VHH binders against Jerky protein homolog-like (JRKL). Designs and how they scored, part 22

Target 1, 218 residues: Jerky protein homolog-like (JRKL), of Homo sapiens (Human) (q9y4a0r168to385)
Amino acid sequence: LQPEQIYNADETGLFWKCLPSRISVIKGKCTVPGHKSIEERVTIMCCANATGLHKLKLCVVGKAKKPRSFKSTDTLNLPVSYFSQKGAWMDLSIFRQWFDKIFVPQVREYLRSKGLQEKAVLLLDNSPTHPNENVLRSDDGQIFAKYLPPNVASLIQPSDQGVIATMKRNYRAGLLQNNLEEGNDLKSFWKKLTLLDALYEIAMAWNLVKPVTISRAW
Below, E stands for the ipSAE of ESMFold2; O stands for the ipSAE of OpenDDE; V2 stands for 0.75 times the mean of E and O plus 0.25 times the DockQ between their complexes.

## First folded at step 15 (VHH; framework vhh_7w1s_2)

Design l4 (at its last look DockQ between E and O 0.73; V2 from the best seeds 0.74)
Fold by ESMFold2, look of step 15:
Structure l4 (fold): chain B 218 residues (1-218), chain A 117 residues (1-117)
Amino acid sequence: as target 1 above (218 residues)
Amino acid sequence: QLQLVESGGGLVQAGGSMRLSCAASGSIFSNYMGWHRQAPGKQRELVAAISGGRTYYDDSVKGRFTISRDNTKNTVYLQMNSLKVEDTAVYYCARLPFGRDTSYDYWGQGTQVTVSS
């Protein structure tokens, strides 16, 4: 297998209505004067191949089944793959759906476009949110998942923090750009921000992550 | 009221190029602008989006399509290169104003792109 055929996925929480801080991530809330609703969080799953040349569409898990900021007919109109879950956490069912309906088709198309064999592996750590390896396999068996031994998984995880940190920095910069263009003070800007705005910003932030940043993590 | 008018579609041979334009009747400076497409018998899907120089592309068009905008002309472009038969669709321009509670504020009428083998 070539590096373009080796993939990894990792998850992070995002408090999309505020600039992230380590304290806010740990406690699950952010505080801005007069805005109790800033506690909203989503889970983001990033997936890319070892070269960083193929960054898959972000998977986002939120609480609302049909957020007010978008309609059910707009799922293909979103710049992310959106799923809902009561706590906005990734779970076994969502991960399996993502693998079968999103990961496999997108990887197959990418490899075909590069003239590579449609064979690939998704390297995962041993997480309770990940299904058994036997069920994470394409119909032809050529695209499949494999759990890494704990010693290998721990070496990859510190590098994933660099990629995720870069994406969140790009998200923050994009929000600041919008705020300057709107001319609003910070309070007014956060009040106006919707989930749909945040989904566009995080998708663009992911697009800005350079391939070299990803490849260095491997 | 904002109006969006797409143009530039037509017939093109596979491997060819085409540029779509979306003229807006008002300012698009601070908005998210997007191109969507709907192939026969399929649901409309997001192809590309742009805001403040930042872009998004669907995986199926990355490296082949480029979205851009000219705020002085209130126009958004979609440069489509290396076209494939599966790119055949009606292409729609859309605007999403910041802070809007709906998915999209307005759609254009669409422009047909047909890619022949």
Scores: ipSAE 0.623, ipTM 0.837, lowest interface PAE 1.5, mean pLDDT 79
Fold by OpenDDE, look of step 15:
Structure l4 (fold): chain B 218 residues (1-218), chain A 117 residues (1-117)
Amino acid sequence: as target 1 above (218 residues)
Amino acid sequence: QLQLVESGGGLVQAGGSMRLSCAASGSIFSNYMGWHRQAPGKQRELVAAISGGRTYYDDSVKGRFTISRDNTKNTVYLQMNSLKVEDTAVYYCARLPFGRDTSYDYWGQGTQVTVSS
């Protein structure tokens, strides 16, 4: 397999109404001095190939099936692949759906566009939220997932964290920039910030992650 | 009357290029602007979005399309290169008001883009 055909996915939590640089996160809560705790959280899954040139649309898991900010927005009009789960956590069902409906088709299209064989491997850590390898395989068997041994996974995890950290920094910077442009006071900004707004910023943050940042993580 | 008006669509051959424009009237020009498209028999989908200098692209158009904006003209652009037949659709410009508990609140009338083989 070519580096273009090797993918990795990793999950991270995000308190999307919280700017860690200006807000204290204590015990899983985002608090602003003198204000109520904000506990709005999503799980984000990042996926890209070893070259970093193919970054899949982010997978985001939220609590609400249909948030208020989505009333006039179809799923296809979102800059992310959105799923809902009671705890806003990745689970086996969501991952399988993502793999079958998003990962496989997108990878096939990408490889086809590059004139490469439509064969690929998704490397994963041993998270309890990931299904068995046997169920993570395309119909033709050419695209499949492989779990890394725990000892190897631990070695590559820090590099993945670097990519995620970069994305989160970009997200924070983007929100701050919007706050400045909108001219809102900080309190009003956090109160008005919607999930849809956050999803756009997250998507743009991911877009800003350079391929070299990803390739170096391998 | 506040409105978004798309222009620049038409017929183009596969492999060709086209530039779409969306002009906003009044005070409706927002930090968040996006291009959507709807192909025959398909649902509307987000193609690209821009906020300041930050951008988003759907996987299907990455490397081929470029979204940009000119705030002095209240206009957002979509440069489409290496067009494919599957890019055939009505393209819509939309505004997303940031920091409000609302979704897209203004849409253009759409402009037809047809890519022939």
Scores: ipSAE 0.853, ipTM 0.939, lowest interface PAE 0.5, mean pLDDT 90
ESMFold2 (binder alone), look of step 15: mean pLDDT 82; pTM 0.836

Design l5 (from j1 with P97E F98P G99F R100G D101R T102D; at its last look DockQ between E and O 0.76; V2 from the best seeds 0.00; counts 0 for: pae O 3.5 > 2)
Fold by OpenDDE, look of step 15:
Structure l5 (fold): chain B 218 residues (1-218), chain A 116 residues (1-116)
Amino acid sequence: as target 1 above (218 residues)
Amino acid sequence: QLQLVESGGGLVQAGGSMRLSCAASGSIFSNYMGWHRQAPGKQRELVAAISGGRTYYDDSVKGRFTISRDNTKNTVYLQMNSLKVEDTAVYYCARLEPFGRDYDYWGQGTQVTVSS
């Protein structure tokens, strides 16, 4: 397999309504002085190939199946692949759905566009949220997942965290920039920030992650 | 009320290029503007979005399409290069209302046809 055919995915939690520069995050809570604690969290899964040139649309897991901010927005009009789960956590079902409906088709299309065989491997850490590797296989068997041994996973994890850290930094920077552009005070901005806003900013934050940042993680 | 008017669509051969424009009148752009497309028999999908200088692209158009905006002209653009037959669709411009609650304004759409 070529680097273009090797993918990695990793999950991270994000308190999307928190602005670290102005809001204190204590024990998983976002608090503003004199205001109620806000616990708006999503799980984000990042996936890209070893070259960094193919970054899949982010997978985001939220609590609500139909968030209020999605009132007039179809899921296909979102800049991310949105799923819902009671705890806003990745689970086996969501991962499998993502693999079958999003990962496999997107990877096939990408490889085809590059004139490469539609064969690929998704490297994963051994997380309880990931299904058995035997069920993570395309119909033709050419695209499949492999779990990294713990010793290898530990070596890759810091690099993955670097990519995720960059994305999160971009996200926060983007929100602050939006606040400045809108001319609102930070407190008001925070209160008005919706999940839809967050999803767009998250997607853009991911887009800003340079391929070299990803490739260095390998 | 804001009015969005798309232009620049038409017929183009595969591998060709096309530039779409979306002109706004009556109001200013939101921080978030997006291009959507709907192919025959398919659901409408987000193609590209822009917020300030930040951009998003669907995986299907990454490396081929570029979204940009000119605030002095109240116009958002979609530069489409290396067009494929599967890019054939009606392309819509949309504004996301402040604080991203809904797309509150849509253009009428412009037809883009890519021939083999």
Scores: ipSAE 0.060, ipTM 0.522, lowest interface PAE 3.5, mean pLDDT 86
Fold by ESMFold2, look of step 15:
Structure l5 (fold): chain B 218 residues (1-218), chain A 116 residues (1-116)
Amino acid sequence: as target 1 above (218 residues)
Amino acid sequence: QLQLVESGGGLVQAGGSMRLSCAASGSIFSNYMGWHRQAPGKQRELVAAISGGRTYYDDSVKGRFTISRDNTKNTVYLQMNSLKVEDTAVYYCARLEPFGRDYDYWGQGTQVTVSS
């Protein structure tokens, strides 16, 4: 397999309504100084190949089955692959659906466009939220997942400080840009922000992550 | 209310190029503007979107399609290169206002047909 055929996926929480100047985020938690509060959170899964030239459509898991910002028949009208789950967590069922319906087809098309054999591996950590690797394979067996030992997985997965941090920084910058375009004060802006706004901003933020940032993390 | 009018569709040979235009009757400066397409028997899908200087492209069109806008003309463009037969669809221009609940303005659509 060439680096174009080696993929990794990693998950992060996003508190999409948090004010950047008043909070800190540590391992997917949004904290306001002097208070413990519940913030609206989604789970984001980023997936890219080792060269960073193929960034897959973001997978987003939220609580709402039908967010007010879109309808159930609009799933292909979103700039992300959206799933719902009671706690907005990735789970085994969602991961398997994503793998079969999104990962495999997108990887196959990308490799075909590059004239490469339609064969690829998705390297994963051994997380409880990931299905058994025996069930994570394409119908022809050529695109499959492999779980790595913890010491090896940490060496080859993108770090939160690199790829994910860059994406979140781009997200915050994009929100700031939209605030300037609207002329809203910051408090009004955060109060009005919808999930649909956040999905567009995070998708554009992911598209801004440069391939070199991804390849350097491998 | 805002009106969106698409133009530039038609018949083109595979491997060819064409440009779609979406003229808006009012300002689109702060909007998320997008191109969507619907092939016969399929769901409408987002192809590309633009907000400020930032863009989004569906995997199926990355490297082939370019979305852009001209705020002085209130017009959004979709430059389509290296067209494939599977790009055949009705293409719709759409708007999402900031803080929008859903897409609230759609154009009438323009047919793009790619012949082998």
Scores: ipSAE 0.654, ipTM 0.855, lowest interface PAE 1.4, mean pLDDT 79
ESMFold2 (binder alone), look of step 15: mean pLDDT 83; pTM 0.853

Design l6 (from j1 with Y103H; at its last look DockQ between E and O 0.64; V2 from the best seeds 0.00; counts 0 for: pae O 3.8 > 2)
Fold by OpenDDE, look of step 15:
Structure l6 (fold): chain B 218 residues (1-218), chain A 116 residues (1-116)
Amino acid sequence: as target 1 above (218 residues)
Amino acid sequence: QLQLVESGGGLVQAGGSMRLSCAASGSIFSNYMGWHRQAPGKQRELVAAISGGRTYYDDSVKGRFTISRDNTKNTVYLQMNSLKVEDTAVYYCARLPFGRDTHDYWGQGTQVTVSS
C-alpha cells in the first residue's frame, strides 16, 4: 500500500462553547465569572491519510438529533458528518455507520481520482468505541480497518494529539477572530454561539490543518 | 434584510474556468459566506466557505476552486478552474448564520453547465 492508501482516525472531545484560554474549564464545565456554566460538548473524529493530502470531513457526534440551530439547514449540507448520541460520544454503531457510509465511499473516490487501486487500510487504536476488525471491511474487502497493537498505538498517539491540538487551536483562533469581526463582547458572543456555528468553525479549523502536520504525525 | 444575487454562470467546456459572483445588498454583509451547489437528482452540498481570510473547501473542489471576497463591494466570488462534468449544478450563494441566531440567506442560484 502507498501512503495515500493508509489512513488513521482518532477521536477527541470538544467543549465547543468554551474558550479554555479565557474561560475556566473545570470538571467538564465551562465557567465564566458571573455566568452559568456551559456544558456543550461534542465528540470529533479526525481522519486523514498518511500524506495528509486527503482529510475526510470531520465526524461530529452531538447530543441532539435535531439541534435547534439546524432548523433551516439540512444535516447533509453541513461541512461535517453529524451524528447524534445520548452522551455525545462515539459508539460502535456510529463508527460502523461512518465507516460504511462515509469512509469507504470517500476513500474510493479519492483513490480513483489519484489513479490508485481502490485499496486502503484504516489504522485505529484499540478503543471500546471501535467495532471489531471483521465488521470494518468494505463489500469487496479492499478497504478495511486494522487495530494497532498497544505498544505501537502509544507511539502514534502523541502525533495524533498534535494534529488534534492544532485543529483545536485553529478552532479557538477562528472563534476569537469571528468575535472581533462581529464587534460583540465576548460574553454575548459565547451566549449566541450555536452548534451550527461551531460546526462550521470546526470544519474550517480542520481545513486549516496543513498536510505536513498530518504527515509528520506518522 | 440581506439579499444575495449570483452571477457568472453558464456553459463551459471541461477543463475550462469560470468565475461566479455573489453581490450582497442590505445593512449587513456577513463575515461568513459560502457557496453551495445542487446537481440534478442530488442534494445540495457545501462547496466552499469564507470567514474573514479563512476558507473551507469540499474535498471534491480542493485545488480547483477558490473562494474570495471583496468587502468594499459586498461581493463573494468563486473562481472555478479545471472544471469537470460533475461540477454541473446550480450554484447558490449563502450568508451563513455564524455568530447569529438567524437562518441562512440564499440567492436565487446560477446554473453552471460543464460539457465534455
Scores: ipSAE 0.030, ipTM 0.510, lowest interface PAE 3.8, mean pLDDT 84
Fold by ESMFold2, look of step 15:
Structure l6 (fold): chain B 218 residues (1-218), chain A 116 residues (1-116)
Amino acid sequence: as target 1 above (218 residues)
Amino acid sequence: QLQLVESGGGLVQAGGSMRLSCAASGSIFSNYMGWHRQAPGKQRELVAAISGGRTYYDDSVKGRFTISRDNTKNTVYLQMNSLKVEDTAVYYCARLPFGRDTHDYWGQGTQVTVSS
């Protein structure tokens, strides 16, 4: 297998409605409120190949099946692959659906476009929320997952902390840019922020992660 | 009332290029502007979006399509290169203002047809 055919995925939580800390500067003596609501959390799963040239569409798991933010918009009109789950957590069912319906087809098309054999491995850490690797295979068996044991994972698994941290910094920078261009106070900006806004911002933040940042994490 | 008008569609051979334009009757500064497409018998899908110089591209068009904007003309562009037959669709311009839960206006669409 070539590096183009080796993929990694990992998960992070995002409190998408977090308020930039400079509210005190804009409002004088106003203090930033404490983070009070777990409902403003989503789970983000990032997936890319070892070269970083193929970044899959972000997978986002949120609480509501059909939040009001998605009125008249189907999933193909979103910049992410959205799934709903009671606690906004990744679970076995969502992961299997993502693997079968998103990962496998997107990887096939990418490899075909590069003239590579449609064979690939998804390297994962060992997690209770991930299915047994035996069920994570394409119909022809050529695209499959492999769970790394803990002692091997610490030595060779790419560092997701750098990639995820960069994406989150890009997300917050994008919020800052929108706030500055609005020319309004920060509290009004934060109150207006919707889940749909956050999905666009995190998708653009993922797009800004450079291939070299991903490949160096390996 | 905001108006969005698409132009630039037509017939092109596979491997060719085409540029779509979306003229807005009002300011598009700091909005999320996007191009969506709908092929016959398929659901409408997001192709590309732009806000503040930041962009998003669907995997199917990445490296081939480029979205850009001219805020002085209130116009968004989609440069489409290396066109494929599967890019054949009606292309729609859409606006999502910050803080809204849906796109508040869609253009009437412009047909793009790619012949093999």
Scores: ipSAE 0.718, ipTM 0.885, lowest interface PAE 1.1, mean pLDDT 79
ESMFold2 (binder alone), look of step 15: mean pLDDT 85; pTM 0.872

## First folded at step 16 (VHH; framework vhh_7w1s_2)

Design s1 (from l2 with S27T I28F F29S N31Y; at its last look DockQ between E and O 0.85; V2 from the best seeds 0.77)
Fold by OpenDDE, look of step 16:
Structure s1 (fold): chain B 218 residues (1-218), chain A 116 residues (1-116)
Amino acid sequence: as target 1 above (218 residues)
Amino acid sequence: QLQLVESGGGLVQAGGSMRLSCAASGTFSSYYMGWHRQAPGKQRELVAAISGGRTYYDDSVKGRFTISRDNTKNTVYLQMNSLKVEDTAVYYCARLPFGRDAYDYWGQGTQVTVSS
């Protein structure tokens, strides 16, 4: 397999109403001194190939099946693949759905566009949220997932964290920029911030992650 | 009220290029602007979005489409290269204000037809 055909996915939690530089996250709560705790959290899954040139649309898991911010917005009009789970965590069902409906088709299309064989491997760490390897396989068997050995996973994870960290930095920067453009005080800005806003910002943040940042993580 | 007017659509051969424009009657510099498309029998889908200098692209158009804006002209653009038959759709421009639950203004749409 070529680097274009090798993918990795990793999950991270995001308190999307929290600015880490100004807000502390303690025991699942985002707290600003003198302000109410904000507990708005989503799980984000990032997926890209080894070259970094193919970054899949972010997968986001929220608590609400129909968030208020989605009242008139179809899921296809979102800049992320949105799923819902009671705890806003990735689970086996969501992952499988993502793999079958999003990962496989997108990878096929990408490889086809590059004139490469439609064969690929998704490298994953040993997470309880990841289904058995046997069920993560395309119909033709050409696209499948493989779990990394713990010793190898430990080597890759720091790099993955770098990618995620970069994305989160971009997200924060984007929100601050938006705040400046809106001309509102910071408090009112955060109060006004919707999940939809956050999804757009995080999608753009992901888009800004450079391929070299991803490739170096390998 | 704000009006969005799309232009630049038409018929093009596969592999060709086309540039769409969306002119706004009011300011949109502080808002998200997006291009959506709707093919026959399909749901409307987000194609690209821009906020300031930051952009988003759907996977289906990455590397082929470029969204940009000119604040002096209150216009957002969609440069479409390497067009495919599956890109055939009505393309809509929309504004997404910050802190809102949905887009607040839509254009009437412009037809893009890509022939084989």
Scores: ipSAE 0.777, ipTM 0.911, lowest interface PAE 0.7, mean pLDDT 89
Fold by ESMFold2, look of step 16:
Structure s1 (fold): chain B 218 residues (1-218), chain A 116 residues (1-116)
Amino acid sequence: as target 1 above (218 residues)
Amino acid sequence: QLQLVESGGGLVQAGGSMRLSCAASGTFSSYYMGWHRQAPGKQRELVAAISGGRTYYDDSVKGRFTISRDNTKNTVYLQMNSLKVEDTAVYYCARLPFGRDAYDYWGQGTQVTVSS
């Protein structure tokens, strides 16, 4: 397998309404609005190959089955792959659906477009939210997952402080830009911010993460 | 009434290039602008989006398509290079205002047909 055929996925939480709280500190106001918005969280799963040239569409797990902030039932109209779960946590069922319906087809198409053999491995940490690796394989067996021991996983998985931190910084910068363009004060901005806005901003933030940032994390 | 008007579609050979334009009667400053497409028998899918110079691209078009906008002309563009037969679809532009729950306007659509 070549580095373009080796993938990793990492999960992170996003309190999507609390990230502007750093901006409040910059203005010198004694406000910690994140405490009031702590329950508005999603789980984000980032997936990319070792070169960073293939960043998969973000997987987002939220509480709402159909959030008020959008009306479409087709997740293809969103800039992320959205799943619903009671606590906005990744679980075994969602991971299996993502692997079968999102990961395998996107990886197969990418490798085909590069003229590479349609064979790939998804390297995962050993997590209770991940299914048995025996069920994580494509129909032809060529695209599959492998769980790594904790000591090996820490050596070869992307650093979540580097890649994820960069993505979250890009997210905050995008929200700041929209806030300035709207001309909103902080209270009005937070009232208007929807989950749909957050999904667009985090997807654009992921797009801004450079391949070299990802490849160096390996 | 606000209008979004797509133009630039047509027939093109595989490997060729084409640029779509979406002209609007209103400003884009507080909006996400997006291109969607719908192939026969398929669901409509988001292809690319832009806000404040930040962009999103569907995996199927990354490296081949470029979204851009010109706020002085109230126009969004989709530059499509290295076209493939599977890019054949009706392309729609759409506008999503900040703080809203759906795109508020859709264009009429423009047909793009890629022949082998």
Scores: ipSAE 0.719, ipTM 0.880, lowest interface PAE 1.0, mean pLDDT 79
ESMFold2 (binder alone), look of step 16: mean pLDDT 83; pTM 0.840

Design s2 (from l2 with I28F F29R N31Y; at its last look DockQ between E and O 0.65; V2 from the best seeds 0.74)
Fold by ESMFold2, look of step 16:
Structure s2 (fold): chain B 218 residues (1-218), chain A 116 residues (1-116)
Amino acid sequence: as target 1 above (218 residues)
Amino acid sequence: QLQLVESGGGLVQAGGSMRLSCAASGSFRSYYMGWHRQAPGKQRELVAAISGGRTYYDDSVKGRFTISRDNTKNTVYLQMNSLKVEDTAVYYCARLPFGRDAYDYWGQGTQVTVSS
């Protein structure tokens, strides 16, 4: 397998309703000057190949209800693959759906476009939210997941603070730019911000992460 | 009432290029503007979006399509290069205002047909 055919995925929390402080992020909350604490969170899953040339559509898990499922009956596309879960946490069912319905098709199409064999591996750390390896295979067996021993997983995961931190900085910059364009004060801005705004901003933020930032993380 | 008018569609051979335009009857400052497409028998899908110089592209068009906007002309563009037969669809321009949970205006659509 070539580096183009080696993928990794990792998860992060995003407090999308406000700009987090260092301390507030650690507490799982964020604080804005002169405002009450806001406790809004989604889970983001980032997936890219080792070269960073293929960044998959972000997977976002939120508490908002069913109309955001990835199904043939959807009448409005989102810039992310959105799933609903009671606590806004990734779980086994969502991960399997993402793998089968999103990861495999997007990877297959990318490899076709590059003239590479449609064979790839998704390297994962062991986690309660990840299904058994036997379930994580394409129908032809050529695209599959492989769990890494803890010692190895820490050496080759691209999800270090650099990639995730860059994406979150891009997200904050985009929110600030919209705030300046709107001319809102901080209170009005936070009241107006919706989950849909956040989904667009985080998707654009992910697009701004350069391939070199991802490849250096390996 | 805001109106969005798409133009620039038509017939093109695979591998060719085409530029779509979406003219708005009013300002779209601080809005998310997007191009969506719907092929026969398929669901409408987001192709590209732009806000404040920041962009999003669907994986199927990344590297081939470029979205841009001109606020002085209230116009959004979609430059489409290296076109494939699978890009054949009606292309719609849409506006999502900041702070809303849905697109508030859609254009009438423009047909793009890519011949093999």
Scores: ipSAE 0.722, ipTM 0.888, lowest interface PAE 1.1, mean pLDDT 79
Fold by OpenDDE, look of step 16:
Structure s2 (fold): chain B 218 residues (1-218), chain A 116 residues (1-116)
Amino acid sequence: as target 1 above (218 residues)
Amino acid sequence: QLQLVESGGGLVQAGGSMRLSCAASGSFRSYYMGWHRQAPGKQRELVAAISGGRTYYDDSVKGRFTISRDNTKNTVYLQMNSLKVEDTAVYYCARLPFGRDAYDYWGQGTQVTVSS
């Protein structure tokens, strides 16, 4: 397999209403000094190939099946693949759905566009939220997932953390930029921030992650 | 009220290029602007979005489409290169105000047809 055919996915939690510099996450709550704790959290899954040139649309898991912010917005009108789960966590069902409906088709299309065989491997860590390898396989068997040994996963994890960290920095920077443009006080800005806004910003943040940042993580 | 007017659509051969424009009657500097498309029998989908200098692209158009804006003209553009038959759709411009739960304004749409 070529680097273009090797993918990795990793999950991270995001308190999307947390302000960057003075926010402490204590016991799953985002606390801003002098402000009420905001418990708005989503799980984000990042997926890209080893070259970093193919970054899949982010997978985001939220609590609400139909957030207020989505009442008039079809899921296809979102800049992310959105799923809902009671705890806003990745689970086996969501991952499988994502793999079958999003990962496989997108990877096929990408590889086809590059003139490569439609064969690929998704490297995953040993997370309990990941399904058995046997069920993570395309119909033709050419695209499949493999779990990394714990020892290898530990070597890759730091690099993945770098990618995620960069994305989160970009997200925070983007929100601050929006705040400046809106001309509102910071408190009012965060109060107004919707999940939809957050999804757009995180998608743009992901877009800003450079391929070299991803490739170096390998 | 804000009006969005799309232009630049039409018929183009596969592999060709086309540039869409969306002219707004008012300022959209602090908003998300997006291009959406709806193919026959399919749901409307987000193609690209822009806020300030930040952009988003759907995977299906990455590397082929470029969204840009001219604040002096209150216009958003979608440069479409290497067009494919599957890009055939009505393309819509939409504004998403910050802090809102939905798009507040849509254009009337412009037809893009890509022939084989």
Scores: ipSAE 0.824, ipTM 0.932, lowest interface PAE 0.6, mean pLDDT 89
ESMFold2 (binder alone), look of step 16: mean pLDDT 83; pTM 0.838

